# Ledger of designs, part 5: VH-VL binders against V-type ATP synthase subunit D (atpD)

Target 1, 210 residues: V-type ATP synthase subunit D (atpD), of Coprothermobacter proteolyticus (b5y8b7)
Amino acid sequence: MASTVSPNRMTLLALKRRYTISKRGLKLLKDKLEAMVKAFRDLYTEFDRERRYIEELMEAFVELLNQYESETSPAVRDRIRSMQLFQVEYELSTRMVFNIKVPFLDVSLKRMDIPDLYLQTGPAFYKALSVYEELLPHLLKLASLRNALHMMSVEIEKTRRRSNALEYNVVPELERTIKWVQQYLDEMERSQTVRIMKVKSMLEKERGNA

## First folded at step 1 (VH-VL)

Design m3 (framework fv_mavrilimumab)
Fold by ESMFold2-Fast, scan of step 1:
Structure m3 (fold): chain C 210 residues (1-210), chain A 122 residues (1-122), chain B 111 residues (1-111)
Amino acid sequence: as target 1 above (210 residues)
Amino acid sequence: QVQLVQSGAEVKKPGASVKVSCKVSGYTLTELSIHWVRQAPGKGLEWMGGFDPEDGETVYAQRFQGRVTMTEDTSTDTAYMELSSLRSEDTAVYYCARGPLWFGEYDAFDIWGQGTMVTVSS
Amino acid sequence: QSVLTQPPSVSGAPGQRVTISCTGSSSNIGAGYDVSWYQQLPGTAPKLLIYGNSNRPSGVPDRFSGSKSGTSASLAITGLQAEDEADYYCQSYDSSLSGWVFGGGTKLTVL
């Protein structure tokens, strides 16, 4: 606390300077925290939109798979199972999301040439393939967005801790120290004034006694 | 007394990553962070970021965010700075230094490591 | 470019006084952030010379002094000696960048 500092005018000026700097830094950290929280909310909105779209695609996919099974004989399904339906390519990249480095895994599907089995499989088969081609990339995007949100939440908490340390520890302690030094200087000045007045009073009494 | 001792010189190819260590000697507890500062040959000092060993908090300069990672192993009293996606422009001496993570009671980098030369060449 | 501007070189004769300027902006020195100065001899790591605008660490001669006014700071070296020949860097904190910044450096030549 205050007793660790020399209570003089130079110290008071230095403490007031540090107080001003610390308050400015706190404002900047709070501004940064608010910007990060806004970015997190925006990213969460994108995540939620993606999640809802995937739910729609998944419901459609399940319904199409049920139709495919009802329209296709077990022998034809066994034939299709032995075929390579897609060529799959993966791309791993890293992106900056609000100054946070996050990994993104992308996948692209290319449908292979499939022998004409339409008479045996019906239209549900080809509709299911189309939904799957769209669904899988979106699932990986959702996973990447979830990871980005997690990394952002960690960074937001770090910034919050720094802000809290300044707001609740550093700034209040500087305020208390400044007040103590100011009070000490004021008391010292008052003590000097009282001593001077006592001397004057004694001299006046001596003068009155003649 | 506190002393910062860095790992030896490194030669890397463009696109590689480098991890430089900074071992703290005589240091067990501190209120100050470890910072990383680089200096290209014949150029000035450039602050890269800092890591608070007590809290695990990091602050990276905007220029390096996304490519730099600063960590510490408290069991070995060693700080690390990893720089990825290296380019020829990353050829520099990399210093570790002790200082405040933010402006504070001691507003200076008071103890510096000897520096680690990282050369990025084809 | 560096955020803090220093002259690239300065020169003086032994025994003379030289000053090295460090010019910032309203987001760093002008915002009230303290200035530190570092001395770098050829082939060595930088050494802290001045902190908190004008304070000297133990072992730094009183020939070295720092000052700050507005958006600028200055390092003054009096009684210049041959061993003072080095590069000098100023440093401050920048609120717009939320980080530490260095000046471009000044090479001091003792003539």
Scores: ipSAE 0.006, ipTM 0.421, lowest interface PAE 11.6, mean pLDDT 81

Design m4 (framework fv_mavrilimumab)
Fold by ESMFold2-Fast, scan of step 1:
Structure m4 (fold): chain C 210 residues (1-210), chain A 125 residues (1-125), chain B 111 residues (1-111)
Amino acid sequence: as target 1 above (210 residues)
Amino acid sequence: QVQLVQSGAEVKKPGASVKVSCKVSGYTLTELSIHWVRQAPGKGLEWMGGFDPEDGETVYAQRFQGRVTMTEDTSTDTAYMELSSLRSEDTAVYYCARVFYYDSSGYYSEYFQHWGQGTMVTVSS
Amino acid sequence: QSVLTQPPSVSGAPGQRVTISCTGSSSNIGAGYDVSWYQQLPGTAPKLLIYGNSNRPSGVPDRFSGSKSGTSASLAITGLQAEDEADYYCQSYDSSLSGSVFGGGTKLTVL
């Protein structure tokens, strides 16, 4: 970079101003990165909490399904598989999560009124339906959170890359260029002084009486 | 000031590997970000990857992931790019370039300020 | 295909003005990332011509200028000279690819 710069006082002033702006920008970018990392950590904690809750629901669901299977005949289970147990409503929306636009799919479930279902299937089946009604919305929320975390991680890496570029490339380059221009100007002034002194010395000797 | 000097032309057979070097002078290698760009004969420029100043990480373009390795030897101020499992379509001039990062209006830019002279790699049977 | 779209060729007579376009998308130029331009003379390495959309490095004539608007950028060359006959490439950063991207290149012919 030093070889592309004209070494003069105007350029030195411009470089020093750019250096100050870059240092301030780096601090703001580091502050932003720290805030984003904290937000990511909080979001990951929510994701992990949601994941654990879903794992507990899944464990309960599997146990209830096993109980249901032990309490029902294959013929009853075949009949249940052909039934519409829920009325499902979907809502697609876009939300801003940490300044990132994230698609969200919300679902609403309503259990269908099926005559004699309880008598045929028993309490384990109904408990399983209740768990499923809770499980599906949480699965969609988990997917949305996972997607948000992924998008957030990409933005964090881009911001970290930008911050590191400023800290390790731009700011050091400006420091070296400033040093080079300053050294050049200092050498120029020194050279002028030496030349003036030499000329003065020569004139004094030529016009001297001794 | 900064100068990048690359190794000489190579001729390789399909399936072989090639390692191209890029010697840095005028600055120490640790002060610079070196990236690699290739150009097939009569074709355009294609970014392959380069040293990310973030903790010394190297980032590779997706299409070269698993076949390319970029390393640096700070004791000799030399950067290396090794491409394995060579195919005829890998015939190209490979350039090393110094990348300068600039943050403007809240968005950063990356530009290739200084380029090596290029290394011709020919892959033929 | 290249990520940034350039016309494959442009032509002009000496003294004329020519413009080379570079069209990107919302993940690169449209996202606010700066555009740089490179000149490649036959048989030589590319040379930085414009960086940060409109800045010229030392040694680049003022008849070369760059601009950016929306998802596109342009390189303008005024007072066209025979020595300007070369290939020109635009370059930016793409957030979806997390890396540098180049245009397909434009061959400038001086008639």
Scores: ipSAE 0.000, ipTM 0.448, lowest interface PAE 12.5, mean pLDDT 81

Design m5 (framework fv_mavrilimumab)
Fold by ESMFold2-Fast, scan of step 1:
Structure m5 (fold): chain C 210 residues (1-210), chain A 123 residues (1-123), chain B 111 residues (1-111)
Amino acid sequence: as target 1 above (210 residues)
Amino acid sequence: QVQLVQSGAEVKKPGASVKVSCKVSGYTLTELSIHWVRQAPGKGLEWMGGFDPEDGETVYAQRFQGRVTMTEDTSTDTAYMELSSLRSEDTAVYYCAREMITFGGVIDAFDIWGQGTMVTVSS
Amino acid sequence: QSVLTQPPSVSGAPGQRVTISCTGSSSNIGAGYDVSWYQQLPGTAPKLLIYGNSNRPSGVPDRFSGSKSGTSASLAITGLQAEDEADYYCQSYDSSLSGYVFGGGTKLTVL
């Protein structure tokens, strides 16, 4: 509402109604923000859990790769680099979080037929393949969770800005305007009361003198 | 995330009463102002009244005064509209709708609607 | 019966502009109360298109716009598309009735 308003009882009633319902709207926005922050924390916990697991898998993978290199000749490693070890297929799905469409990428791995490699590469090679089969899906899940967190953080900031402007601009302005109109009406009431009392005293004086 | 889900279709005889329900999900009923709007087949929208749970006051359109009652059950997040002394002209789809809440507060508009409940009044 | 007056129908070809009027009185639109607009597709509940005279909810295209002057309001639809074919209702508050009022509705036909 404008700060320049007509000070009358109808305007005061309208302003008081707007104030009450604006405060209700602010509470709903704050509740929504609280729910979004909780959802963000839950998602971040899942992200952190995946990150830590991936760190463990990466350490194991690096150790196995080091063993593979020490156990395998350069000629055999050249041969392996030229081979397709996995058939990889990706699946894209979407998830709705507080009216946000968030993409999640998943992966399906199928190991290719490589029957003669075990004796040429040593056991570390096949252990490394097993770790990679587990690692890749978790890496893609981590990327999807990271993207979801980013998108949710943008919506949280927008909601926080809306809540703050309502709390610090709209509601206080309504409070100030209501107070001004109420004070004006109270002063008018007081002025009218003084006038009535003056008329009464004049009438009583007139009757007393008659 | 706020959704309004209404009760199923009703068939009533003239003079009977009908009570339509509107279940709120996604928010608590105490934080919403629910209004009722009806629409006769092939006709326009007609506002019947609304219940403001914040101050506990209801307002009914003049035409329905004395035969409509709007209530709420906050324990089940369900709003109700009961219309009595039914006439054939009361045959209509009855909607519950939420009064809009925006950044600037409550706006005199209905932003979320129930799916509607068909009430047929016939002999 | 309706308190706000709308034309019963309006027509346009794809890509054209159409406007739907909503005429009130001194107790509603003329008293300064905001106007909202609703779109209703056959067999569905009304959908809010415009609130507070000219504001669009999330998901409503820019080609829908509202305006208000004096005792009247209008809804403008530019770049008309086949999916815009629907019934349109205006709505305001009336101080003399102490309640919300709707227009009689306008059926938009896309040629």
Scores: ipSAE 0.005, ipTM 0.428, lowest interface PAE 11.3, mean pLDDT 81

Design m6 (framework fv_mavrilimumab)
Fold by ESMFold2-Fast, scan of step 1:
Structure m6 (fold): chain C 210 residues (1-210), chain A 124 residues (1-124), chain B 111 residues (1-111)
Amino acid sequence: as target 1 above (210 residues)
Amino acid sequence: QVQLVQSGAEVKKPGASVKVSCKVSGYTLTELSIHWVRQAPGKGLEWMGGFDPEDGETVYAQRFQGRVTMTEDTSTDTAYMELSSLRSEDTAVYYCARELGIAVAGTDWYFDLWGQGTMVTVSS
Amino acid sequence: QSVLTQPPSVSGAPGQRVTISCTGSSSNIGAGYDVSWYQQLPGTAPKLLIYGNSNRPSGVPDRFSGSKSGTSASLAITGLQAEDEADYYCQSYDSSLSGSVFGGGTKLTVL
């Protein structure tokens, strides 16, 4: 403290200004942390809802695949495995959440025309294709949400550590330093006041002895 | 929606005074400082000063001391900047800006939100 | 004369990288005060582009980056776009003046 701080009035004013700014920074960090935690909870709720929906779609998909297998001959199944059922396009975009750049992967699925198989398999095949068209975009959305949650958790931890350092280290240290400088100046003022009182007493005694 | 909305353009004669207003919305003047920055036509940004509502302190740039007064009306969430003894070289766009600082040790002072600007023309 | 020194102009072609320097002194950047950058499109108010030397506000692309070393700071713009054509200002705090200080501004021209 004493080796880095000159205990004078100018220094006291500078320290008080720094203290005010630090407290303002702490408030902003706490507000940001609170907002980020709320956003994280909201995002996690969306993630959990998405995950449950995907689990339901996967269960339906498996049942449809089993029905397809029972309705379709081995030769037709082998033929279907060798053909392209979808034209798939991927698009990478980014979203900003609390200065966090989150990658988001979107898919575009277009079902190919397969008319020569229309009467060779049952309705379960086409129902399974419809479920897959819905499932794949949701799987990629889930992955993007999971990645966003991870990135947010890292940023929340960094912000919490910064807030804690400010609240429990920087601000208390500034308070202690301000008190020390103030105490030093108060002691100097008391010393000067005692000297003034002594001078007045001596002048009064001199007048009394005249 | 958080925004700063300034008063309309002014035309003044040399020696007159002008008072520019800046109405804040989406937060209160007691939360964050408002500072004033001007820009002469075709020139750069020049900081004039700011009123810090937390401690009631007002800090003015040296060249404006004695001519500028910055005040706030918390009941209407409006900040004011009054510049007196106007000269032709005071012709400029005057901006209000919100000051933030979130770094420890108070070294991160910046302006995150700006008003649209108020053109003040001083001509004889 | 401005307190912080910037080049008056800089130019680049679309897709290229350009850097804008900001030189201070021992009373501002050299004293440890952080540097912020503002973008001003013609006829508009300045907009915060970088704060705290290298942080980006929400909505600012990652092709804008800031750095600081000693008494100087720099703004780097990669993948230059036509819409980047604007005036750019650096800003810091000066302890000797007890106030905020701005650079003189740099006009970026996209060729």
Scores: ipSAE 0.000, ipTM 0.425, lowest interface PAE 11.7, mean pLDDT 81

Design m7 (framework fv_mavrilimumab)
Fold by ESMFold2-Fast, scan of step 1:
Structure m7 (fold): chain C 210 residues (1-210), chain A 123 residues (1-123), chain B 111 residues (1-111)
Amino acid sequence: as target 1 above (210 residues)
Amino acid sequence: QVQLVQSGAEVKKPGASVKVSCKVSGYTLTELSIHWVRQAPGKGLEWMGGFDPYDGETVYAQRFQGRVTMTEDTSTDTAYMELSSLRSEDTAVYYCATDLWFGELSPYYFDYWGQGTMVTVSS
Amino acid sequence: QSVLTQPPSVSGAPGQRVTISCTGSSSNIGAGYDVSWYQQLPGTAPKLLIYGNSNRPSGVPDRFSGSKSGTSASLAITGLQAEDEADYYCQSYDSSLSGYVFGGGTKLTVL
């Protein structure tokens, strides 16, 4: 294994340096992955909270719409559909999750004052407007959170792939190559030591005779 | 997410030089290993060079060494590839592509690719 | 010439299985370096399809799979669709060249 490299001390030093860098990189990637998974979990918790709140608002809204329909004539309902009931303002902002820029769309609704309508429909209509005024901003927040979760899941997968590649391919291959080079150099050192001792023994024998 | 945006198409005469840029967003340039790959019309992909994280240096493919220079400006997160002494055979689409630098250069893939820059060398 | 050898073309009918080979040597695939695959649609940049011999990035359908044996690798596409018509490239690293190497590319035609 690894017999494609030149087995010398300079190569061993270079491989050991690469090993150290790879191991530090692996630790950093694993730490980053752990942090990203925690952030994803927190973001998912926020998403789930918004989803549940929206479900409650939708249930209330549907019930109020049913009451509104029972209290309001078809002619008045047709008139209401043609009216502008809210003034809408949008604002884009950015939330940073690690190095990812996540767009968040905020919206604010302001109810228009329509006094003539107050006499033609019941309290369910105004309660429904109140619920809708709250519902729409939360729907847009949910969409922004869903997008953030998607972007984060893509980045988590990429980080996981890189971490796995370092742990299971790069680091083990460097370990194998280092061991092979080290073994070769150790064998060369042993051979050299034996040769030196042999020469020394011959010189000592000659010295004794001379 | 990483995005790589390259400079526009170029038309050059033989013997001229061309410099292609690659703007990085979503990560800082120092976190990425930027590589350059070219593709002649109707031909395959050819690696030209890229960053070697172990040496902290940019390495060039042997056939381009001495004629290609790859640089970066970390203040603008932009990488550059300059090819000199252009020949008609250098007519190709030039891509920048990247990976995180925490791995060995050799066994790894290119996660993100720029859209490519067409360089035409006409006599 | 390309360092890694691929067939220049391969064809199949919709719903069929197609395999694209990538043959290397002892200095690249045979030296243990991983193989990655890229899909290139006409007029577009290559897209990572398979990495680390057999892994799929997010968004790549499971009908694409990769394998490696000895000095060679293969890309298999099952349930062939018209949208799969593209050029496919294998990629590895070569220790003797000290650089990344690509296959010559395979044009997949869906009949």
Scores: ipSAE 0.006, ipTM 0.421, lowest interface PAE 9.8, mean pLDDT 81

Design m8 (framework fv_mavrilimumab)
Fold by ESMFold2-Fast, scan of step 1:
Structure m8 (fold): chain C 210 residues (1-210), chain A 123 residues (1-123), chain B 111 residues (1-111)
Amino acid sequence: as target 1 above (210 residues)
Amino acid sequence: QVQLVQSGAEVKKPGASVKVSCKVSGYTLTELSIHWVRQAPGKGLEWMGGFDPEDGETVYAQRFQGRVTMTEDTSTDTAYMELSSLRSEDTAVYYCAREGRYFDWLPDAFDIWGQGTMVTVSS
Amino acid sequence: QSVLTQPPSVSGAPGQRVTISCTGSSSNIGAGYDVSWYQQLPGTAPKLLIYGNSNRPSGVPDRFSGSKSGTSASLAITGLQAEDEADYYCQSYDSSLSAWVFGGGTKLTVL
């Protein structure tokens, strides 16, 4: 019940103003949190779909690599390992998600001309290259989505903590303090009224005796 | 795309047990929580149990405690719900549903549902 | 006998606005737990319509909206259409029961 604030009309007005600002801030933080959680769930759904697709591609790729190894001599495998099979171009871009700058890395693959490889190895090699050409861009997209989810989760947690601090600490404390200051001022007003009535009664008694 | 596929309809006699399966595709069971909800013909939805983020474990609704067992086989990505000592009032469609639970502190919705399994208890 | 109270039925004409209420207590909605809404067409599984009090999943028209105040929540449907005829359920978490709880359901009839 103890208040450390000065109980006067100016303090009450200041506290009420602070309460209004804090309530508005809480509403904005809650609205932002709800919107961010929605965006996070949508992004997580996209991440999960990409992950599943990549798992399917990886299974196919591993099977093709095993076939390639069984169809290809060690000498040919050593030669192929030293070849540049793709020309790779990377593009880094930034996307805004709820005022968060999220880096996205895109990759573009161009298959190099591969002289006589098809004649020196089986069809599994060519099929593996086709799967790899599809797989690598999706892997980088998955990594970018994972990073986006991480960055969003950090901002969601910060927003949630700020919202909780306002809702469970700041706003209730302001409400209690306002209540006590108001009660104090109400008591002072009642006391002043009683005092005025006593003075009035004494003056009337004095005049009556004259 | 996440999909929940449940086992086929069952007809059981009073006193028997039924075990309903829910196969998950598009994600692994270890990443998300599965809940079980039933609906008697012409009645509303009733939560039976699932993962409780407050307790960090599988929790059963009080009405079903002692009669229901919920298990998971992560090797097949299949969740199971077994209800024992069946009564005629247990006749219902039983649903499995996924709760998105990235945030333990933020209760979330059941966003993906199985097609439902009709369990009829009659003699 | 539901933990969350909904009206058993509501009706409206095409193009009208209807609202469905969901009344809880201090241990669920009043404790700050989010409210979700589900639409169930006859013979189908429930579909998530609203989560986190007011958020729409992809594919849900913006004429569906949710709100929450104190111990209660509301689902509003504007521009009512014939295909909206369904059962609607609210859901929240109850801390005293340590359980997910559903409303009794509201049958929406489009006249």
Scores: ipSAE 0.000, ipTM 0.400, lowest interface PAE 16.5, mean pLDDT 81

Design m9 (framework fv_mavrilimumab)
Fold by ESMFold2-Fast, scan of step 1:
Structure m9 (fold): chain C 210 residues (1-210), chain A 122 residues (1-122), chain B 111 residues (1-111)
Amino acid sequence: as target 1 above (210 residues)
Amino acid sequence: QVQLVQSGAEVKKPGASVKVSCKVSGYTLTELSIHWVRQAPGKGLEWMGGFDPEDGETVYAQRFQGRVTMTEDTSTDTAYMELSSLRSEDTAVYYCATGLRFLEWSYYFDYWGQGTMVTVSS
Amino acid sequence: QSVLTQPPSVSGAPGQRVTISCTGSSSNIGAGYDVSWYQQLPGTAPKLLIYGNSNRPSGVPDRFSGSKSGTSASLAITGLQAEDEADYYCQSYDSSLSGSVFGGGTKLTVL
């Protein structure tokens, strides 16, 4: 639609200020977007390394769990299922990544003292417990990293949309409006100059006629 | 119409100072933004600085900072540009011009003075 | 050397179209700063021809037009006339120099 602004010097000054602020804002948003994308890639690399490590631990854990089941009678397995094997403590913390509050869940495991004699299990049982002690904290870290990546992707999209709106809508519209106002004022200045010259000419003729 | 009339040609020795004037008619000086541009013989245009009434300040090109001073006398509608510590490479035609900003940091120059030749020689 | 690069000369016959280029960098035209054009007849002061990339002041014929793309700008003159024989200068702002900058100038010869 047509511009609703009044073409005067105050309006031009206001539009120039908005243009400058918008252009600087666009540059800052583009710089921020680039930094956020880089940080996202770094975080994804950490996520992928963590995922691969967990896959290795899971493979080892499953193999040890299968060995445990093959070496242990159903009665002993029933007994193990009814026992408290670990004391578990959770800590929820919040970390700031750019302007995003990211929740991180950490876990601490303490193995219960279980006499080997009474469990009637092979070495596979204790090896499986050791792998589980390593595995669980890394699984929670992976979940926290996944959540951080998700939150960052949402913020990146919001920043991209803001950047696109400034670059393709706001800044071009301000440019068009400034051009229109400037052209109008430029024409008015020339009209005013002609008017001033006419008045001067008229005054000089009146003086000469006297 | 706006008319800018500059002072006459000057011949100076190296190390001296020169002060060029620019008399405004058709408008008051307070309604205009005066800038200075020089042109060495057979070479291009070089912006030296100017006053922006919308910003309320005088800005100088980095190359001339410390050597140039631009002033205005609103009672006589006359702008001045003084360049000190003159060197032979300062030999040029010096123009005053009225500047308008299309956007906040970009000037264009609509009305120009006739130019003042400043020759620096021993 | 000038900050903005123009060809030293360009020529054309009456009625033809000529184009004068103005090449800058990422700190001036490439940064989005506007380009203005000036015409200088021998022995006279420069005259504003185009401002804000493509705008003509009152009194400038529509055969003069300006455009900008990337780090460069162009002045196009259609229906070339003998009176167009002059030096032409482009001008912009440079953020690294914090000031206005001019091209080296282009001498237009009407054959």
Scores: ipSAE 0.000, ipTM 0.397, lowest interface PAE 17.6, mean pLDDT 81

Design n1 (framework fv_namilumab)
Fold by ESMFold2-Fast, scan of step 1:
Structure n1 (fold): chain C 210 residues (1-210), chain A 125 residues (1-125), chain B 107 residues (1-107)
Amino acid sequence: as target 1 above (210 residues)
Amino acid sequence: QVQLVQSGAEVKKPGASVKVSCKAFGYTFTGYYLHWVRQAPGQGLEWVGWINPNSGGTNYAQKFQGRVTMTRDTSISTAYMELSRLRSDDTAVYYCARGEDYDFWSGSDYGMDVWGQGTMVTVSS
Amino acid sequence: DIQMTQSPSSVSASVGDRVTIACRASQSISSYLNWYQQRPGKAPQLLIYAASSLQSGVPSRFSGSGSGTDFTLTINSLQPEDFATYYCQQSYSTPLTFGGGTKLEIK
C-alpha cells in the first residue's frame, strides 16, 4: 500500500478510520467465531444424543423385523406391505442461527386401523410398529440436525477466513500505510515551519538594513 | 469524471410504487455508500436511507421503514430506490449521493461529496 | 433522532458582507457535521465536512467551526454566486438529519 496512496490529510483520516473499523471488526469477528463454535458444540451434542438413541432403536427394529419375517408367510408379508399402516403428517420449520436459515423437518405418526392379524403373524409385528412409530421422527430430526451442523461448519469456516484476512493482511497493511503517510506529513510540516522561519528571518534582516 | 446519473421524472397515482435509479461513473462503485435524500417542493432536505453497494446492506429512516427498498446491481454500477404505497406528501425531488465509507458505523468525517441531478417524483390523482 | 436547528431561517446581505449561519444539534455530535450549499433548481454541493474541513474546490471564503452541539458556517466577503440555501447535516449517527436550511438573499 505504501507509496500507492496520495499522502494528504484526507487520506490519513480515511486510513485511520478504516484501521479503527478493521480492528473493531476483527474483535467482533473473533467474538462471533467463538460464539459460533460454542453453538456448534451444543448442536453437535444434541446430534450425538439423537444418533445414539436411534442406534438403539434401529437394533431393536432390525431384530423385530427378522422375527416378523420368520413368523410370517411370504403371502401375508406381501399383503401387509400393501397396507397403509400409518397416517403421516410433515411440518417444515425454519430457525435462524447466526443469520443462517436452517430447515427442520418434523413428523407426526398416527397408526391406522388395520385388520386383526394375530393368527397370520406374531407379536413381533406389533412391536416393530411401535418401534417404527418412535424411530421415524428421530431419523428425520437427526437428518435436520446433520444438515444444520453442515451449514454451521460452512459459516464457521467463512468467518475464520475473514478473521484471518483481517488479522494477517488488512490490518498490518493499513498499519504500514498509515505510518508512511504520517511520516510524509510530519516531514512536510517540518519543512513548512522551516520555510516560515526563513521568511521571517529574511524580513527581519531587510527591516534592520540601513 | 466522477458523477451520478439518475433516471427521469415520474408521475404516479396514490398507492402506486416508484423505482428510481442512480448510475455511478468514474469511481469504484463498491467503495462508497450511496445515500438517498429527498426534498419536497419549497422544503428542506430529508434523509431516506443508505445502501452499502459492496454488501447490499441497507439502513432506512424509521419514517420509511416498510415502504422503501434500496438495491444495487454491481455489474452496471447502478443503485435503486423503490418507494411503495405512495402518498401525495411523497411528492419530492429524490437525490442519490455518494458518502463515505464502505463500512459504516457511528461517526463519519466525510460528507456526501457527489450528488445525482435529482429525480422529480410527483404523486397526484 | 438527532434534531438539527439552523438559525436564522433567512439572511439578507450584500456582496462583500460577512455572513454567519448557526447550527445546533439536540445532542453532542463531536465534529461530525457537514455543510451544503444548494442553488435554486440544483443538487446540494458539499462545502465543509468534519465541522471545519474545506471540501476540495470550495473557495477559501467559506469556513466552518464548532464542536459538540454548536456549529457555525462563515462566508467572508460574499460573492454573487453565494446567494443560495445552506444546510447543516450531522453524520454522527443514523438516521442522518439535516437542519431546516438558511436562505441567503440579496439585500
Scores: ipSAE 0.000, ipTM 0.404, lowest interface PAE 16.4, mean pLDDT 83

